# VH-VL binders against p38822r5to271, part 24

Target 1, 267 residues: p38822r5to271
Amino acid sequence: LSIGNEIKDSFKETHKWVQNNLKWLKDIEQFYRERAKLEKDYSERLSRLSAEYFNKKSSTSVPISVGDTPTTTPGSIEAAGVVAWNEILSQTDMISKDHDQLSTDFENHVANQLSGLFTKLDMTLSKINGFNNDMVNKKDNIYHELEKAKKDYDEACSTMEMARNRYTKASNDRNKKKLDEKEMEMNKCKNEYLIKINQANRTKDKYYFQDVPEVLDLLQDVNEAKTLFLNDLWLKAASVENDLGANVSKRLQAANSVVKQNKPSLN
Below, E stands for the ipSAE of ESMFold2; O stands for the ipSAE of OpenDDE; V2 stands for 0.75 times the mean of E and O plus 0.25 times the DockQ between their complexes.

## First folded at step 5 (VH-VL; framework fv_rovalpituzumab)

Design e5b (at its last look DockQ between E and O 0.00; V2 from the best seeds 0.00; counts 0 for: pae E 16.5 > 2, placed apart)
Fold by ESMFold2, look of step 5:
Structure e5b (fold): chain C 267 residues (1-267), chain A 125 residues (1-125), chain B 107 residues (1-107)
Amino acid sequence: as target 1 above (267 residues)
Amino acid sequence: QVQLVQSGAEVKKPGASVKVSCKASGYTFTHYGMNWVRQAPGQGLEWMGWINTYTGNPTYADDFKGRVTMTTDTSTSTAYMELRSLRSDDTAVYYCARDEIYGGYSLNYYGMDVWGQGTLVTVSS
Amino acid sequence: EIVMTQSPATLSVSPGERATLSCKASQSVSDYVVWYQQKPGQAPRLLIYDASTRATGIPARFSGSGSGTEFTLTISSLQSEDFAVYYCQQYNYWPYTFGQGTKLEIK
């Protein structure tokens, strides 16, 4: 059973889990951008409505009625009622501006901050993935180099054995020189093989006991940071909407004060 | 319906520029990066680069750095690839292809799942 | 740059037979390998991602395997529509790189 394959699967699954959590941030950002658009549209429509009814009172004239067909003339109502109505319209327009501010606050303090959070965490995740790929590739490369060095050593041993057999059968200076040459080549390959064994052991120890735990901890840290900052941004979203509620309440209180002064005339 | 629709075929002379468009529809444009891949006649596929549609930041293959510009217009869900200083060996079909990725991250698990129909660019003297 | 090497360059097989396509990376790409199918005049189509996972809508006769440097696409019961060019692609490192393609021809 290969430990390397088991560790690779663990990183891959953990990375996918973190990636999916970051993907969710984009959906949350879009929700607040759409919410900001809704608040902006509501603000504009509410402002138009209040202006329409204010202008209706201001621009409406009493047409002259002539002849035998009476005409109902709009706009003749008692003065205190007109003052109260104009205050209701004025405060309604101020409420429209409160919704415009909420739209701006969602965009600037929630959606744009979610975009920044995603970018920062995505960059961090990319760096972690790069470290993992480098660690895996370094380990795999060292083991491939070890396999090659073993093959080269085995071949050098075979070549030297051939030269040894020739010298054993014909002990001349030429065969001795060839044997010495092949022994030198074999010893060079042996030294390279021993170096690669030592490098592979050091690389294996570092990978399994240091690099893998560090990479997995870093992935967990990305997800923890995402959760912490996302919660803070949700609390900020609630705060800006609470500010809207407080402002609307103040507008209505101002309108109510004027309405309460609208007393009926006594005969 | 998810689709990528590219601009039409173009004929250019050496030294000119070409700008190919890729209009996305049926999905959230900023949830997918946009790759550009070309294929010379009778040859294989060559990756040219990628653009993060959320940040607008491109990454270019070395062979195209200095000659290519990749941009997006998120309001129209359209990606663009401009190749300058055209050479005769730039004659190819140019594809856009999306992949689901985040920021500058180049590793994903799903490959390029939707491709444009391709744009033939012919460079001849 | 990671070189993806496909073999064979051309594979001639009969419908109903099994085809095995090979892809080798110049260094480990883990299991971040995709297989595409491309028919004449068409854009590539995603078949397999993650070395072994079939994309949505891909028939079960397509299977992928491998990790590290060696990858295989197997088509267990070839249909007439499967005769096309197949590309492997790694996405473990920038730049993304493709194999040169394997043309699967009807015998």
Scores: ipSAE 0.000, ipTM 0.449, lowest interface PAE 16.5, mean pLDDT 84
Fold by OpenDDE, look of step 5:
Structure e5b (fold): chain C 267 residues (1-267), chain A 125 residues (1-125), chain B 107 residues (1-107)
Amino acid sequence: as target 1 above (267 residues)
Amino acid sequence: QVQLVQSGAEVKKPGASVKVSCKASGYTFTHYGMNWVRQAPGQGLEWMGWINTYTGNPTYADDFKGRVTMTTDTSTSTAYMELRSLRSDDTAVYYCARDEIYGGYSLNYYGMDVWGQGTLVTVSS
Amino acid sequence: EIVMTQSPATLSVSPGERATLSCKASQSVSDYVVWYQQKPGQAPRLLIYDASTRATGIPARFSGSGSGTEFTLTISSLQSEDFAVYYCQQYNYWPYTFGQGTKLEIK
């Protein structure tokens, strides 16, 4: 459905509708900023948790070594267990970093982009509104001039008629000259009035049949652009989150590979 | 050349109406007023009225008020005079004659300087 | 209305002689008087306007004078083509009014 195909004199309503849609972009922006904040918070908490248990591990672990440093031997169940646990914690820390990255991605690739989109479209909308206002003002000014011209013509007609009546009673040189002067003034005012009528009609026609439809089409373009870019940003948001999932999966696989080496028996 | 050409002779019954035309050429029609003057057979000149060709406003002699209507068509540069309720004493040659509309600050020029050839209107039972 | 009275009704003059025609207004019309010449079967021809100004193409032998209520048309030396009816007209007051005319005939 094209906005431009609606009632031609419905600019105000259409403008308001588009404006509300742009406000909607701000709401969407805020949503992704809040998600970013949650991811950041989760990242930080997870990181702290991992660190806490790393320290705990170091205090409770019993190193099995023949030399100066604890080493992992294939025959040591306890050592193997500790190694596996260490890997799990390490990968968990990495996962925390992945969430931090997602937070950044939501801010930079989604929320900030929505903000930019809003700014651009809002500027465009303001320009369109400005154009319409200029057209309306021009039309109104012409109509005011028309009214003035009409008044002047009416007054000139009245004055000419008075001069004519006087001349009719006494058609002397003085009265003749006065009549001629007033008649000339009347005709001047008449011509001006006719010019203003034509100008007013042309301006009105142009406004309603050409200008308004054009600005409505521009509003439609703004709306279409909004939709297009918004869709792209939604897809981007999904993409960055999917990347997180992929990374998390890889981290877990790495940990699992080590866990599988932790044999329950020395045999 | 400047000239006024009038319509042809008319024969009318008492009570009827006649409309005489006067076509102007060779000059700007709306720059000169148009007078109508009639002349009964063997008699003098009688002024009937004058019309402003620019505005279309006529001025009639008292003797003809109510029976005469003067009009113009600027697109064809033609003046018209209609006389109604004709009677036998309306039998005459009717002339159109131009004069100035706008006298300068001084009326240094005036007069009916261009005349039509005249239109004979005969009113008879 | 202003009454314009011309005199004489008929004026008989020989070719080459001077002719003087009179026109009197019932009240002052300033110098707003014109003179016309009319020949049989023809429309009137403008001779003089503003009481004393000769129209374009009018011979110098024609002259007008007067102001207020008394006006005169003079033909200094009559030519054969000058024998016609002459009318005066005022245009200072509505309605415009003509004199009754003076017939200039050959003696």
Scores: ipSAE 0.000, ipTM 0.436, lowest interface PAE 11.8, mean pLDDT 87
ESMFold2 (binder alone), look of step 5: mean pLDDT 91; pTM 0.931

## First folded at step 6 (VH-VL; framework fv_rovalpituzumab)

Design g1 (at its last look DockQ between E and O 0.08; V2 from the best seeds 0.00; counts 0 for: pae E 19.0 > 2, placed apart)
Fold by ESMFold2, look of step 6:
Structure g1 (fold): chain C 267 residues (1-267), chain A 125 residues (1-125), chain B 107 residues (1-107)
Amino acid sequence: as target 1 above (267 residues)
Amino acid sequence: QVQLVQSGAEVKKPGASVKVSCKASGYTFTKYAMNWVRQAPGQGLEWMGWINTYTGNPTYADDFKGRVTMTTDTSTSTAYMELRSLRSDDTAVYYCARDEYIGGSYDLYYGMDVWGQGTLVTVSS
Amino acid sequence: EIVMTQSPATLSVSPGERATLSCKASQSVSSNVVWYQQKPGQAPRLLIYGASTRATGIPARFSGSGSGTEFTLTISSLQSEDFAVYYCQQYGNWPYTFGQGTKLEIK
């Protein structure tokens, strides 16, 4: 249960959580595309129904003739009930257009916007993942270089001790020169090792105390942006549907006012 | 109005360095990463790297590692790209281009949506 | 790094006709592809992101499609201002890489 393992697992889990939340946007997009299709189909079917009954109406107004002189009977003039029916059919056709508008609004102002939101946030998430991979690779490379520097130093120490032992057994100029050469090599390796320790410590501090918290904050920012924009799109969806409701109510009021003019005693 | 304005054309000798500036205006500088892209005469686009203006950390394309440095000055909303050890084949137009950055509500964009006008760097011996 | 290969290198088309430009990635980039337009002497202009979403202010005659490794930019009813070089770019993996470009020229 090391701090390094906790940090690694935190990014993976947070990234997965954000990624799943972004994928949910595609389900929501599909829902509104399907709503748009339903509204379009309803609009077309309602318009055709209205047209069908307009055609039936025009057929019933045919004049009745006696002999060669065509005449319209007194009972065939337009009654208040036929006026009301014409208005109901006309308002029904206008309601069909209201549903066509809702279909268009769902597609353009909700579904297409959800597609754009997903694309933008998915790209941002990819950049954050790339940044995290770069930070991890930089840290890992420095640790591997430190490991190599330690190994090189240990080998140089062993080689120098061998040369020291030979000089101790036979203290001649040749053995002293060899010992001096190996001490110089060991000191070079020691300096490289100390440099790598300092580099690794600086990188470790930056990674754990600055880079990781910053990357996790960026992941949280993606989710916050998703939530804010999604909420605005849901409010837009509600707004366009409320506009449909208001328009339909106006159509029905217009029809009602004509129906109320249809007085029974005139029939 | 969102724009990126780059420093003027440069003529350099091989072995010299060049530092191109890119001043941003009309938007929050730290909400967008800054890319650098070059285009040799008659050739296509070559991505050189980008700098995360939120953190100040650059990432360089492999071909430029070791001789490119990208920096920013957030107080002036300016990005810089320095290319060292110039060669004749570094002759190109150098563009800065902003890219999507997280943390700004309602103004996140994908792709490099705003480009500087380009800076011609000519390397001649 | 991911290689983006565009075809054809040059496409000659008459105004009012349809142009289809292809872009192939060496590995899957999901839908993380951008299309740019570049006219002579100008910086590139963003057309399409997310493989299929038009950027703000881009006319409806531009459309993009594809996912995974194969992507298409389609320009319906070409206008005189559409004759330019078109680049695809992937952003699914670091580093970003561009295709080599397709020059769209008047027949």
Scores: ipSAE 0.000, ipTM 0.355, lowest interface PAE 19.0, mean pLDDT 83
Fold by OpenDDE, look of step 6:
Structure g1 (fold): chain C 267 residues (1-267), chain A 125 residues (1-125), chain B 107 residues (1-107)
Amino acid sequence: as target 1 above (267 residues)
Amino acid sequence: QVQLVQSGAEVKKPGASVKVSCKASGYTFTKYAMNWVRQAPGQGLEWMGWINTYTGNPTYADDFKGRVTMTTDTSTSTAYMELRSLRSDDTAVYYCARDEYIGGSYDLYYGMDVWGQGTLVTVSS
Amino acid sequence: EIVMTQSPATLSVSPGERATLSCKASQSVSSNVVWYQQKPGQAPRLLIYGASTRATGIPARFSGSGSGTEFTLTISSLQSEDFAVYYCQQYGNWPYTFGQGTKLEIK
């Protein structure tokens, strides 16, 4: 009984632990959704800023193309500066789009996947609980049958005893027949009771030594699955953010290349 | 025999709501998630969402969020799907289908192995 | 979301012949692919799960193969009852998306 109680407690605790871990997935999901919102807001604000300054820029002439090679003409230095500025603003706008992409990536590749993972594992956990409940119900049913069998046996014993008493008071063929019948019924009930006792014992043993451990293993499997998928999603989150960094770097390099062409003097 | 039996065909006006029922029998209702999938005439299958029949927790496809509600009645082993603000493009056959882990590890093999017969919902002015 | 692309849209094959249906995922879904069969006026029926395992009661002539992004449903010898629309579905990433279907018709 002591071992059984400990096992039951272990199951409850393990279940609770797994359940809490699944809830944790929701918190993580929310975190990345919030990050996505921040990225979206930043994207929009940056885009607006870029557009504002783009509109403020003065229309200036660009270098004149002579043949296949553009040439900077005297007095076009300011134009070169404007070209550089235009590129900076253009790339800034592109960077804003990159942040928008990150927002989308956080939503689609991380947060939504966490949501799906939670749903999937939650359902699996529920199935495990269902399985456990089935085993518990099976055990309980056997015990109920045992109780019934015991009651029937007790009643049969009482009835037999009454018949015996009647026979003792009046020893005739009728009473003898009745006694024999009741004794037979008592023995039948006794046998059934014994069968139920054995069945109950076997069921109890199976439940605690086989079924419960199996259920615990299933819970462990759910937890392991959670961990593996979560790790992958964390890596994915890092990956998409790294992609942003790379894109930003490329944008800045493109801008820098144009800036470097903005010479202070004519060649 | 394991089966899902859905409610009959519905005709609705735009803006109305429809509630389709799906009664399960022959198995433990709460052991399997219930999916809802629809199919417009001549079109493919579209997943709408599913519900944890044990906890009652639904998950909806993004396209249906805000318009769909999935519920269950465990006492009758029945799943319900309500779609609101109906539009003409909601005209479709709506299916319920149970989903379970079929094999492998917990993270691998799922599938909808039992389907209802479908419920035609027609939305017309 | 992962896009599942089935090809061809329509496949015409004669009874007794082999039919090969393709399903391609826009990104890897491991072996998390399911195949369904749908006959006119009927609900879909589960054929294959885990990319290659036949569901209960499915004839041996049906087989699934593939992993990652390329998947195939094969019917070794077509029977009259096999002419239907076939759908693939991925369970690799949320949401679990369907292919557009392949119609298998009699040549």
Scores: ipSAE 0.033, ipTM 0.610, lowest interface PAE 2.6, mean pLDDT 89
ESMFold2 (binder alone), look of step 6: mean pLDDT 91; pTM 0.930

Design g2 (at its last look DockQ between E and O 0.52; V2 from the best seeds 0.00; counts 0 for: pae E 14.0 > 2)
Fold by ESMFold2, look of step 6:
Structure g2 (fold): chain C 267 residues (1-267), chain A 125 residues (1-125), chain B 107 residues (1-107)
Amino acid sequence: as target 1 above (267 residues)
Amino acid sequence: QVQLVQSGAEVKKPGASVKVSCKASGYTFTNYAMNWVRQAPGQGLEWMGWINTYTGNPTYADDFKGRVTMTTDTSTSTAYMELRSLRSDDTAVYYCARDEYIGGRYSWYYGMDVWGQGTLVTVSS
Amino acid sequence: EIVMTQSPATLSVSPGERATLSCKASQSVSSNVVWYQQKPGQAPRLLIYGASTRATGIPARFSGSGSGTEFTLTISSLQSEDFAVYYCQQYGNWPYTFGQGTKLEIK
């Protein structure tokens, strides 16, 4: 079985795995953009609702009673109840602003940061792919040069053997000079072939024991960076939502304290 | 050998657009990112954004988003930056700069190692 | 955005002496800082990345250090060609930002 083919498939598989992990960032980004949109819409609707009921309650339609049959309503109950209702409306409007802030926080601190992370890691992945292509091409070029040098040497050996056979058949000075010429050419090709063998052996060792492990480590580095930064962004997303919850709780406590001061009047 | 050659100086009126070209040579264009950085006269450097030359996906600095478009033509190894709705304070030298991949563990950015010669864009009424 | 603040704005130093340039980030950027040199009428030149790693072809007299929010560029045995403007750039958080520059002048 071919170790070279196993290594080629390993890079392709690892690269695709990293690509899929990066592509997943776009899905997560979209989720938080949709969350931000929902929170913004909720904020706007809640603010309009509070304003509508504030305007409704702010209208005074009770005329001054002139006769001796005025509207019987305890003024203390109406005053305290109106104060409580106005506080509920005011705190509801503040809650609408809390959701507007959550929308902004999701967009700025989560979605936009995910977009930046994807872009940065995508370029890094492209650079790693370029490095892999360069080292494969360098290896392949050296092997092509070795193949040519071997072919040249084999041809020179065949030509020298022909000249040796001619000298064996007729041992004259002309055939001796020709044999000497072909032996010199063969030795030149032999030396070049030996140089290319040494280059190919060095290239093979570097490729399989240095370059391939390095490029796979670089791919793992992209995935590790993605994971660490994504975890930080998820924790930030939870933090901004927890802040919303704390603010809402505080506003409801303020409203509750005013409601508890609204005591019924008896007698 | 490795070089970035930018288009020539431009004089523009406020409200116009400018498109600066950056021709790469001596290396594989799609293996390096292309950044755009500007420098107003007597001022410091301001990063405008960068483009992934393999995918064509740009990323813009917030101050320029909405006014800038970065593109590439891989068949000519050329990057482009277009800045729209020019103002007098856009008068600057505009540089393209590539990111060199050096390699190594846990490194994402190796700096901008090759810069174009710069393109002076003058915006005057 | 992360603000990069360089100091001093101008540094006057004699040739052969040591120069120390400072760069402060408004938030931690870990070791994600680059240094550039720019001579008049020229594009910037990459010196240092990762706060302390010299780029290809940069002489050993240039060294960088720091992490978090405080970074320095040190030039030992200043040469006449080293008088220029120096910029730091962070890449620890998006978007990338530059310091305003330190001009290194002959005293």
Scores: ipSAE 0.000, ipTM 0.428, lowest interface PAE 14.0, mean pLDDT 83
Fold by OpenDDE, look of step 6:
Structure g2 (fold): chain C 267 residues (1-267), chain A 125 residues (1-125), chain B 107 residues (1-107)
Amino acid sequence: as target 1 above (267 residues)
Amino acid sequence: QVQLVQSGAEVKKPGASVKVSCKASGYTFTNYAMNWVRQAPGQGLEWMGWINTYTGNPTYADDFKGRVTMTTDTSTSTAYMELRSLRSDDTAVYYCARDEYIGGRYSWYYGMDVWGQGTLVTVSS
Amino acid sequence: EIVMTQSPATLSVSPGERATLSCKASQSVSSNVVWYQQKPGQAPRLLIYGASTRATGIPARFSGSGSGTEFTLTISSLQSEDFAVYYCQQYGNWPYTFGQGTKLEIK
């Protein structure tokens, strides 16, 4: 459905409606910026936590089994546990980085794109409004000219009547000449007025039946474009978050593989 | 004739500010966004930002945020760009350029179709 | 941001010959590419928009092609006035970015 086909004379209202809809993009932008901040904060805190415990581990003395043939000893088992713990911490650190990447992705691939989209659509909307103003001004100018022509004609008619009255009171060559002159002027003004009427009617018809529908269609295009591009960005946002999930899963899998090797018994 | 005329060359010291003007003629000023692009000597083009001449709303490139201010005077069809805290690496020719929206339905084809003659800003101690 | 890479940096061609300039985007930008020409001491001039549409007043010897990440500007028969620096710009993703330029010089 085209706005242009449904609404014939509501540019101002439609424009305002579209403008308000565009403002919604800013709210969405802010939402993703806030999400980015949360991800960044989480990343930083997780990274610090991982580092802290990694340092604690480094201070823990592990019994060293000294032998030419390394057999599985209690000390070896403990070492295996430490290895598993190190892997968990390492993967946790990597997960923190993955969250940092998501933060960046929200900013660059979603929020910034929303900002750009808003700016472009806003400019387009402004341009459309400019076009409408030009058309309105053109129409108004013709109507002003019409009003002027009407006034001129009315004045010419009044002047002609005065001349006629004078001639009626005093039928002489002078008064006749004046009457003829005023009649000619009246007819000239009449013709001009008729021309302006025709011009005004044509302009009016063009404005309401061609120009207004066209600009309304343009507004519709802006609104539809907003929806299409916004959908793409929502899909992108979901995509980058899914990527995080996938990465986290991989990290956990890696850690789990090492943990499974940490056997409780020597056998 | 559609034309953009910029202000003359400027020489500034580090830490100073410069304000470049761009006067538009031959078209409806508020129907087109105004871009600012600079070019260091022997270097490529760098986009600084643009301003919605209808609403007065500017958008700045990240590298210039906090140091640049774009404004317009619709009564004189003039755009202004102020760059603060000038450094030696700010030495460049600064251009204003009109942004044209060209294209079909949902195509979003843009381009800077009219350019000013450029303003050389030299920053030296 | 999307990086636009132009190649070659410098292209030497004789008058009357065909010149082909390349612009590659780090990500898909659909057909949202413009080409500018800049002569020494002058402001840039818009040549092509929408990857393949000539701007008003641009001679027919200039043509643009490409979509996605690969774009080409072609000058079918070089004229003396065509020796300049050419820039591509993408409008696919914010912020809009320029290529580093290709200098077309006379062989």
Scores: ipSAE 0.099, ipTM 0.623, lowest interface PAE 2.4, mean pLDDT 89
ESMFold2 (binder alone), look of step 6: mean pLDDT 91; pTM 0.931

